# Designs tried in a protein design chat: VHH binders against UDP-N-acetylenolpyruvoylglucosamine reductase (murB). Part 29

Target 1, 297 residues: UDP-N-acetylenolpyruvoylglucosamine reductase (murB), of Aquifex aeolicus (o66805)
Amino acid sequence: MLFLKNVPLQNLTTIKIGGRVSFYAEPSDLKEISLCIDFSKSRDIPLFVLGNGSNTIFGDVRGLVVNLKNLKGFKVKEIKGKFFVEAFSGTPLKDLIRFSVKENVKSFYKLLGFPASVGGAVSMNAGAFGVEISDFLKEVYFVDWEGKLQKAKRDELNFSYRKSPFPKLGIVFKVVFEFERSKENILPKYEKIRRIRKEKQPINLPTSGSTFKNPEGNFAGKLLEKAGLKGFRLKNVGFSEKHANFLVNYGGGTFSEVVDLINIAKERVYENFGIVLEEEVKLIESSGSDGWKVLGA
Key: E = the ipSAE of ESMFold2; O = the ipSAE of OpenDDE; V2 = 0.75 times the mean of E and O plus 0.25 times the DockQ between their complexes.

## First folded at step 19 (VHH; framework vhh_brivekimig_d4)

Design m1 (from y2 with S102Y; at its last look DockQ between E and O 0.95; V2 from the best seeds 0.70)
Fold by OpenDDE, look of step 20:
Structure m1 (fold): chain B 297 residues (1-297), chain A 121 residues (1-121)
Amino acid sequence: as target 1 above (297 residues)
Amino acid sequence: EVQLVESGGGVVQPGGSLRLSCAASGFTFSKYGMSWVRQAPGKGPEWVSSISGSGGKTEYADSVKGRFTISRDNSKNTLYLQMNSLRPEDTALYYCARDDSYGYVYGPDYSSQGTLVTVSS
């Protein structure tokens, strides 16, 4: 495994925005993951785990970005009418969704709108239409920050709305899902959700999905719309005309523009409604000697 | 500041030869192992060859073994890669990289332009 230097990150994110990172690696196995951890420690630099880059926007960052895209694939066991699916963290979530639809699995198809990896989805506890990915988890294998492979059952892990114990506990290596077949044909429901997403969300522009979390008892998209931010553009970025909670890149967008736009949105929503929006997307830049900074946190 | 500047690339026919150079500055050259890495269009970076600080030990990727020779002149702070019997699959941007004491292998530094080697008939 090679450690690359000064890697541009824009092509590694779904929004196609990003600065440069000091170091970059693509481990293919547990040993190489451990090597990455050692590398980070030896240099006293932060390590960021990158899935498909669907929920993160980078500025210029000092540290190591570890891309797990080479850890991909899943296997299925059927036991007593249940599917146990073991999937590596770098596996595209869409691959599992395809499987779930093919096998008429209950509810998992509702996650079809997340262009994340399995590890990424788990780390963010991706959720939609009343389900969260953690609802389907049986166990998680992860590499702790000592470089050792660990295993935890779902009930030993704390998940909440758009929160998981990762990467605090370590780097997700692989997971086991437990799926059940639906008694009903899920295809009509799947198609309905697919149609809704197509109609209501931008699919033709680079984006990082939902920009903000939904405040309790409310919808960020609605608040943004009411605040006049639907379709609002700042230079090369803006909120989608289809969905106010989707920040899109019109081409040539920069990290700075994204930050400015998000701040404008937060201010307007607060001024209008007294609600403090919280980012769902991760905005990451260097924080000097303290490592990486997640803006808004 | 550590600087590595690659040169010597060009266009050659299959079976041809090129000699790449890497000029190093900003550190004690002889104290560090050095490596050549390359990145072909549309592919990931690949390790090509390494040489110890003293030059006494060399290693090669299987794909270039017997055709490429890594060397260094510590008096000139320069790393070399003699490439013989070049093949189309050797077409790539070539970068030099400094090794570290921890044993990590470095790929390209994208702040550098590298040197382009094109092998085509």
Scores: ipSAE 0.684, ipTM 0.874, lowest interface PAE 0.5, mean pLDDT 93
Fold by ESMFold2, look of step 19:
Structure m1 (fold): chain B 297 residues (1-297), chain A 121 residues (1-121)
Amino acid sequence: as target 1 above (297 residues)
Amino acid sequence: EVQLVESGGGVVQPGGSLRLSCAASGFTFSKYGMSWVRQAPGKGPEWVSSISGSGGKTEYADSVKGRFTISRDNSKNTLYLQMNSLRPEDTALYYCARDDSYGYVYGPDYSSQGTLVTVSS
């Protein structure tokens, strides 16, 4: 495994915006993950764990980005009418969705449309249409921040709305899911949700998903629309015409433009409604003076 | 400030030879091992060869062993890669890297231009 230097990050995210990172590595096994942790600690620099970059917009990062893309694949066992699916952290979530639809698995198909890795989905507790990925979780294998492999069962882990104990506990290495086959054909419900996603979500432009969390008792997209920000464009970035809470890249967008757009949105929503919006998207930028820590935890 | 400047690339026919150079400055050159790494178009980076600070130990990737020779001149602060019997699959941007005493292997520094080797008819 090589430690690359001064790596541009724009093509490592779904929004295609990013600065450069001082160091970058793509570990393929437990030994290489441990080596990345040791590298970050020995140089006293920050570490960021990256999956598909579907929730992240980078500036410049004076640290180490660890990309889990080489940890891919899943295996399935059927025991007593249930599926146990062991998936590496870097496996695209869509691969598990495709398996679940093929085998008529109950409920899991509702998570379609997340362009996340399995590890990324677990680390944000990805959820949609009344389910969360933690609802299907049996156990997680992770490398703790001492570089040691750990296993935790679902009942030892605390998940809530968009909240996960990862990466705080460590780097997710692989996950075991428990699936149950549905008695009813799920395909019509899957297709209905797929259609809803296409109509209401901007799938044709690079994006990092939802920009802001929903405030208590309201929806960020509705507030942004009422503030006149649906379709609002600042140079090469803007809020989608299809859903105002989706920040999109029209081509050549920059981190600075994203920050400016987010600040405009926060100011206008506060002026109109007295509500302080909170980002859901991870805006990652760091200097080499921060010392060792995990960014995005 | 550590600086490494690659040169000596070019276009060559299969079976031909090239000698790459890496001019080093900003550190005590003889105290550090050095490496050559390369990246072919559309592919990931690949380690090619390493040499110890004294020049007494060398290592090569299997794909280049017997064809490439790494060397250094510590009086000129220069690292070399003699490439013989070049093949189309050797086409890549070549970068030099300073190794460290911690045993980490470094790949390309993408703030550097590298030196392009093209092997084609």
Scores: ipSAE 0.612, ipTM 0.862, lowest interface PAE 1.1, mean pLDDT 90
ESMFold2 (binder alone), look of step 19: mean pLDDT 80; pTM 0.809
OpenDDE, look of step 19: ipSAE 0.056; ipTM 0.510
ESMFold2, look of step 20: ipSAE 0.556; ipTM 0.836
ESMFold2 (binder alone), look of step 20: mean pLDDT 79; pTM 0.796

Design m2 (from y2 with S102E; at its last look DockQ between E and O 0.70; V2 from the best seeds 0.00; counts 0 for: pae O 2.8 > 2)
Fold by OpenDDE, look of step 19:
Structure m2 (fold): chain B 297 residues (1-297), chain A 121 residues (1-121)
Amino acid sequence: as target 1 above (297 residues)
Amino acid sequence: EVQLVESGGGVVQPGGSLRLSCAASGFTFSKYGMSWVRQAPGKGPEWVSSISGSGGKTEYADSVKGRFTISRDNSKNTLYLQMNSLRPEDTALYYCARDDSEGYVYGPDYSSQGTLVTVSS
């Protein structure tokens, strides 16, 4: 397979911010995923799995970024009134949302605001409006770091708020969801959520979604707003005027600007409320042979 | 320092021909397989063709089979791509890439400029 060199990452993220990565690959099957793993190991460089880039902002990175966009598609089996949906990791989550709405599936439509891939959403345990993607998982197929395909049941995997066992266990290859049809028409609820997101979130600007996790018993967006950060801008990046927990790129934003804003936000919230905000978005830069550096972690 | 410099691109009409060249330096050219990769506007990179170090083996993407010919002159450290019967869908930036000793195929190095091929009426 092709390993591209010195690839700009800007266009590979939803916020449209990024430096360059040493190597980039787009595997199309298990064999090629394994090849990527071997490639990384043989060179002693870190491997980062990229979905739709909806939860990650890159600086310059020395390593291999693996994009799974070529692993896409899903199959549906209906058994005893339940839908079992097998979806590849690179499948856009929106495709499954569309399916779920069409088939009047219960609750899954609540995840409509995540511009992530299935694998990405699972890896971050994406959640909204009282549901998490892990609530719908039956099985996960993943490639371990030895390059072997593994299978785990949902009950064998530890998910929590914005946490999953991936990529620690390996690379999500495909998943099986279990859906139930709703007894009521979900369309009105779906449309309501759609409207709410449109009104309250900067969906029309490049963004990486929620910047910070919600602290226990609180909302990051509210804390940020009270700290005066709503609409706060540093050059070409800022916290949205619509939602204080969303960083937006006004054009030409840089990784350094993002980092500075996040640090300012964390400091102000701590000074005002004594709360330590934790990033939901992943800030990735190279740490050389030591692997990926996630700032704030 | 490994250097690859592509040339030969241009604007041609459908059905026309172009010959691309890649000048290599900084390594023993004949020891490495070489490849052409292209990237069309709005599309991802696409493998086009490969040739072994000795030139004895060649491979082509289905989309270019019968139309493109990869070759090399090891005495000149140069890789070539003869492109015949060009189509609009062949429009792209073309890059040459070096394979590694382990058999990995490298695609475009975005530090290079590539050479632009435009096929249009």
Scores: ipSAE 0.029, ipTM 0.544, lowest interface PAE 2.8, mean pLDDT 90
Fold by ESMFold2, look of step 19:
Structure m2 (fold): chain B 297 residues (1-297), chain A 121 residues (1-121)
Amino acid sequence: as target 1 above (297 residues)
Amino acid sequence: EVQLVESGGGVVQPGGSLRLSCAASGFTFSKYGMSWVRQAPGKGPEWVSSISGSGGKTEYADSVKGRFTISRDNSKNTLYLQMNSLRPEDTALYYCARDDSEGYVYGPDYSSQGTLVTVSS
């Protein structure tokens, strides 16, 4: 495994916006993950975990980005009407969705349309249409910040709306899911949700998914639309014409433009409704908190 | 401030030769081993060759052994790669790297331009 220097992050994210990171690595196994942790500690620099880059927008970063793309694949064990699926953290979530639809698995198909890795989806507790990924979780294998492999069962892990104990506990390595076959054919419901996602989400424009979390009792997209922000453009970035809560890159967008756009949205929603929006998208520059490992050393 | 600047690339025919240079500054050059790494467009980085600080030990990737010669001039803080019998597969951006005493293996520095070698018929 190589430690690359001064890597441009633009093409490693779904939004295609990114500065340069000091160091970058793509570990393929536990030993290489441990090397990344040791590297970060020995240089006293933060470590940022990157899956598919579907929820992260980078500026210039002094630190180590660890991309889990080489940790891919899953195994399935069927035991008396249940599936136990062991998936590496870097596995695209869509691969598990495809499996679940093929096998008529109950409920999991509702998570279609997240362009995330399994590890990324677990780390943010991805949820849609009344389900969250933690609803299907049996156990997580992770590498703690001392470089040791740990296992935690679902009942030992606290999840809430768009929140999980990762990466604070460590780097997600593998996840075990428990799936159950549906008594009813799920295909019609799956197809309905697929159409809803396609119609309401940007097509052919780079995005990092939902910009803001839904505030309690409200929907961020509706608040943004009522504030006049659906389709609003600031230079090369903007909110989607199809769904106001999706920040899109029209080409050549910058981290600074994203920050300015987000601040405009927060100010306008607060002025109109008295509601303080909270980002769901992760904005990472020199001091981002999601990978601030050295603060715990 | 450690600085490594590559030069000497160009366009050559198959079977041709080039000598790459890497100018080093900001550290005691003779104390560190050095490596050449390369990256073809659209491909991952590949280790090419390494040399010890004194120049007494050299190593080569199988794909270049017998064709490439790594060397250094510690009085001029310069690392070299003599490339002979070049093949189209040698086409890449070439970067130099300072070896790490802690066992970490460094790849390209993407703030550097590297030096481009193009081998075409």
Scores: ipSAE 0.460, ipTM 0.772, lowest interface PAE 1.5, mean pLDDT 88
ESMFold2 (binder alone), look of step 19: mean pLDDT 79; pTM 0.792

Design m3 (from y2 with S101E S102T; at its last look DockQ between E and O 0.39; V2 from the best seeds 0.00; counts 0 for: pae O 2.02 > 2)
Fold by OpenDDE, look of step 19:
Structure m3 (fold): chain B 297 residues (1-297), chain A 121 residues (1-121)
Amino acid sequence: as target 1 above (297 residues)
Amino acid sequence: EVQLVESGGGVVQPGGSLRLSCAASGFTFSKYGMSWVRQAPGKGPEWVSSISGSGGKTEYADSVKGRFTISRDNSKNTLYLQMNSLRPEDTALYYCARDDETGYVYGPDYSSQGTLVTVSS
């Protein structure tokens, strides 16, 4: 198993911002995942599971970052007109989306634009245009923090808006999706969503997606825009001109710049509207022996 | 103290060749498998190749199979990577790493500089 020390994290995230982590591993199977868990426990350091790094920004981190990119691939079974897709956690979500579009699957195409892995998407309960990835889940196989493979049905797992039981329960290993074929051609709808994302989101700049969750009854992007934060820039990082809820890296952005921008945004929105914005993006920094620090949590 | 020092990097044209070396010290070299890892600009680290302690077993990433050859001289405590038919996508910092018996690859300490390979026309 590839196991590295003092690894720069900037190139492991979609926003291309990050400090260094003490240890970095790329397990290729269940056994190696267990080894990673044992390693973290034996050294009393936190373990962070990294998908495609689409929802995380790192500072300097004392711990073990586990990248599951080697756990990739999916199998399809068709039973009684339904597709059952077993996918490893490291599988790029785009691969499944491609499959779903090809097979005219209902609704799953709406998750287009998430540059996440399957495991990452599940862990964050990725959602868009009225659907969440958990809507399609049948089963989840995960490695618990004792290093044992566990299985849970969807109905046994608690998902909510941008929340999942992972990584609290453990590390997502593989999942089973249940897809239904659409009665109508989904291609026009797929293309429409694709166009919308292209027009309204900064897809051509390094970003971590939505910075904040949508408050109840509101949209974070609108609040940020009204607060004058659309296009607001701090050195090499800023809120996008296309979408105020997207932080973008203009090159050479730093973790500190991100943190400062997020704090400014939270303050302005609160001052203007009395709303407390909650981060969707994970800001990860080590707190020494205390484990991971998630800013805003 | 385990020490690994990479050398041999440089600038080459596509189709060219380079030979990297890794000088090892601070441990019984022949007892451990060794690996090469690289990091391209804008990308994460990538495993390139591994060789067993005796040199009897070698493994390669698909991206370098048929082009790269890993070898070692245990009498010199040196790991090698012969890189032929180099491509622009091979441009990266290359690091050597020591494997262990537990399945871990004591990968490079990125505090080290590695050796830079640049493939460009």
Scores: ipSAE 0.227, ipTM 0.640, lowest interface PAE 2.0, mean pLDDT 90
Fold by ESMFold2, look of step 19:
Structure m3 (fold): chain B 297 residues (1-297), chain A 121 residues (1-121)
Amino acid sequence: as target 1 above (297 residues)
Amino acid sequence: EVQLVESGGGVVQPGGSLRLSCAASGFTFSKYGMSWVRQAPGKGPEWVSSISGSGGKTEYADSVKGRFTISRDNSKNTLYLQMNSLRPEDTALYYCARDDETGYVYGPDYSSQGTLVTVSS
């Protein structure tokens, strides 16, 4: 494994916006993950975990980006009418969705359309249509910040709406899911959700998914729309015409433009509704943070 | 400021030879081991060869053993890679890197241009 220097990040994210990072590595096993942690500590620089970059927008970063793309694949056991799926962190979530549809698995298909890795989905507690990925989680294997492999069962981990104990606890290495076969054919419901996503989400423009978390009792997209921000464009970035909560890159968008647009949205929603929006997207830049403890992407 | 400048790349026929140079400045050259790394079009970076600070110990990737020779001239702050019996799969952008004695292997610095080696008929 090599530690690359001054790596441009824009093409490592789904929104295609990013500056350069000081160091970059793509570990393929536990030893290499531990090496990345040691590297970060020995240089006193932060470590940022990257999957598919589906929830992250980078400026220029002084630190180490660890991309888990080489940790992929999954295996399945069927025991007592249940599926236990062991997936490496870098496995595309769509691969598990495809498995779940093929085997008529209950509920998991509702997470279709996230362009995330398994580890990324777990680290944000990805959720849609009434389910969250933590609903299917049996256990997580992770490398803690001392470089040691740990295992935690689902009931030892606190997940909530768009909240995950990762990467605070460590780098997700491997996840075990528990799936239950549905008694009803799920294919019609899967197709309905697929159509909804296609019609209501900007799949033809680079994006990092939902920009803001839904406030309690509200929907961020509806608040943004009522504030006149659906389709609102600031230079090369904007909120989608299809769903206001999706910030999109029209080409050549910059981190500064994203920050400005987000601040405009926060100000307008607060002025109109008295609600303080909180970003769901991770905005990462070296803005005066130091030390290796500014973790997670 | 540490500076490493690669040169000596070019276009060569299969079976040919090239000698790459890496001019170093901004640090005590003889104190550090050095490496060559390369990146072929559309592929990830690959470690090629390393040499100790004194020049007494060398290592090579299996893919280049017997064909490439790493060397250094500490009086000129210069690292070399003699490449013989070149093959089309040696086509890549070549970079030099200063080793860290803690065992980390560095790849390309993408702020550097590197030096391009093209092996084609």
Scores: ipSAE 0.546, ipTM 0.811, lowest interface PAE 1.2, mean pLDDT 89
ESMFold2 (binder alone), look of step 19: mean pLDDT 79; pTM 0.802

Design m4 (from y2 with S101A S102T; at its last look DockQ between E and O 0.50; V2 from the best seeds 0.00; counts 0 for: pae E 2.1 > 2)
Fold by OpenDDE, look of step 19:
Structure m4 (fold): chain B 297 residues (1-297), chain A 121 residues (1-121)
Amino acid sequence: as target 1 above (297 residues)
Amino acid sequence: EVQLVESGGGVVQPGGSLRLSCAASGFTFSKYGMSWVRQAPGKGPEWVSSISGSGGKTEYADSVKGRFTISRDNSKNTLYLQMNSLRPEDTALYYCARDDATGYVYGPDYSSQGTLVTVSS
């Protein structure tokens, strides 16, 4: 197993911002995942599971980052007109999207644009255009923090808006999706969504997706725009001109700049509207003996 | 104290060759498997190749199979990577790492500089 020390994290995230982590590992099987867990426990350091790094920004962190990119691939079974897709957590979500479009699967195509792994998407309960990835889950296999493989049905797991039971329960190992074929051709709808994302989101710049969750009854992007934050830039990082709820890296952005921007945004929105914005993106830094610090949590 | 020092990097044209070296000290070299890892600009770390302590077993990433050869001289405490038919995508900082008995590839420590390989026309 690849196990590295003092690894720069900037190139492991989609926004291309990050400090260094003490330890970095790329397990290729269940046994190696267990070794990572044991390693973290033995040293009393936190373990962070990294997918494609699409919703996380790192400072300098003391701990073990586990990248599951080597756990990839999916199998498909068709039973009684339904597709059952077993996918490893490190599988790029785009691969499943491609499959779903090819097979004219209902609704799953709406999750395009998430540069996440399957495990990452499940962990964040990725959602768009009225669907969430948890809507398609049948069961989840995960490694608990004792290093044992567990299985849970979807109905046994608590998902909510941008929330999942992971990583609290453990590390997502593989999942089973249940897909239904659409009665209508989904390709036009897929292309429409693709176009919308291209037009409305900064897909050509390094970003971590939505910075804030949508408050109840509102859209974070609209609030940010009204607060004058659309296009607001602090040195090499800023809120996108295309979408106010997207932070973008203009090159050489730093964790500090991100934190400052997020704080400015939260303050302005609160001052203007009395709404407390909650981060969707995860800001991770060292917290000494307390493990990972997630800012804004 | 375990020490690994990489050398041999440079600028080459596509199709060219380089030979990297890693000088090891601070441990019984022959007792440990060794690996090469690289990090390309804008990308995360990538495993390149591994060799057993005795040198009897070698492994390669698919991206370098047939082009790269890992070897070692235990009498000199040195790890080698012969790189042939180099491509622009091989451009990276290259690091050597020591394997451990538990299945870890311990290293590299990114506090080291590695050795830079640049493949460009």
Scores: ipSAE 0.252, ipTM 0.650, lowest interface PAE 1.8, mean pLDDT 90
Fold by ESMFold2, look of step 19:
Structure m4 (fold): chain B 297 residues (1-297), chain A 121 residues (1-121)
Amino acid sequence: as target 1 above (297 residues)
Amino acid sequence: EVQLVESGGGVVQPGGSLRLSCAASGFTFSKYGMSWVRQAPGKGPEWVSSISGSGGKTEYADSVKGRFTISRDNSKNTLYLQMNSLRPEDTALYYCARDDATGYVYGPDYSSQGTLVTVSS
């Protein structure tokens, strides 16, 4: 495994926006994850965990980005009508969705359309259509910040709306899910949800998914639309014409443009509705002599 | 100030050869191991080869074994990569890299320009 220097991050995220990071590594096993933690400690720099880069927008970062893309694959055991699926953190979530549809698994198909890795989905507690990924979680294997492999059962972990104990506890290595086969054919419901997402997702432009969390009792996309921000463009970035809560890159967008656009949206929504929007996307930037000492988000 | 300058890239036909050079300055060259790393358009970085500070130990990625030879001339502060039997898959921007710490293998510093190798007919 090699440690790369001054790596441009724009092509490592789904939105295709990013500055440079001081160091970058792609570990393939537990030993290499431990090396990344040791590297971060020996240089006194923060470590940022990256999956598919589907909910993160980077500026310039002084630290180590650890991309888990080489930790992928899953295996399945079926016991008395239940599936136990052990998936590495870097496994694309779509692979598990495909499995769940093929095997007529109850409810999990509702998470279709997240372009996240398994580890990324767990780290944000990805949720849609009344389910969250933590609803299917049996246990998590993670490497703590001392470099040791740990195992935590679901009932030892606290998840809530868009909140996860990861990566604060450590780097997610692999996850065990428990799925149950549905008594009804789920394919019609899967196809309905797939159609709904295609209607509302900006499939032609790079994005990091939903920009803002839904405020209590409301929807960020509706608030943004009512504030005149659906399709609003600031230079090379803007809010999608299909769904106002999706910040999109029209090509050549920059981190500073993203920050400016987000601040415009927060100001307008507050002025119009008295509501303070909270980002769902992770905006990561550090500059100056020491930068920010941030381990994950 | 530490500087690494890659050169020797160009356009070559499949089966052809190229020799890359990396001129080093601003540090004691012989004290550091060195590596070549490449990046194809739209792909992530890929380690190619490494050589110890003395030149006595070399390592190669499986994809280039038998075709590429890493070497160094410590009197000229220069790292080399002899690339034979080139394939279209070798098309990439090539970088040299310096190892700063024991137990860690460094790849390219993307603040450098690299040198472009294009293999096509």
Scores: ipSAE 0.333, ipTM 0.638, lowest interface PAE 2.1, mean pLDDT 88
ESMFold2 (binder alone), look of step 19: mean pLDDT 80; pTM 0.807

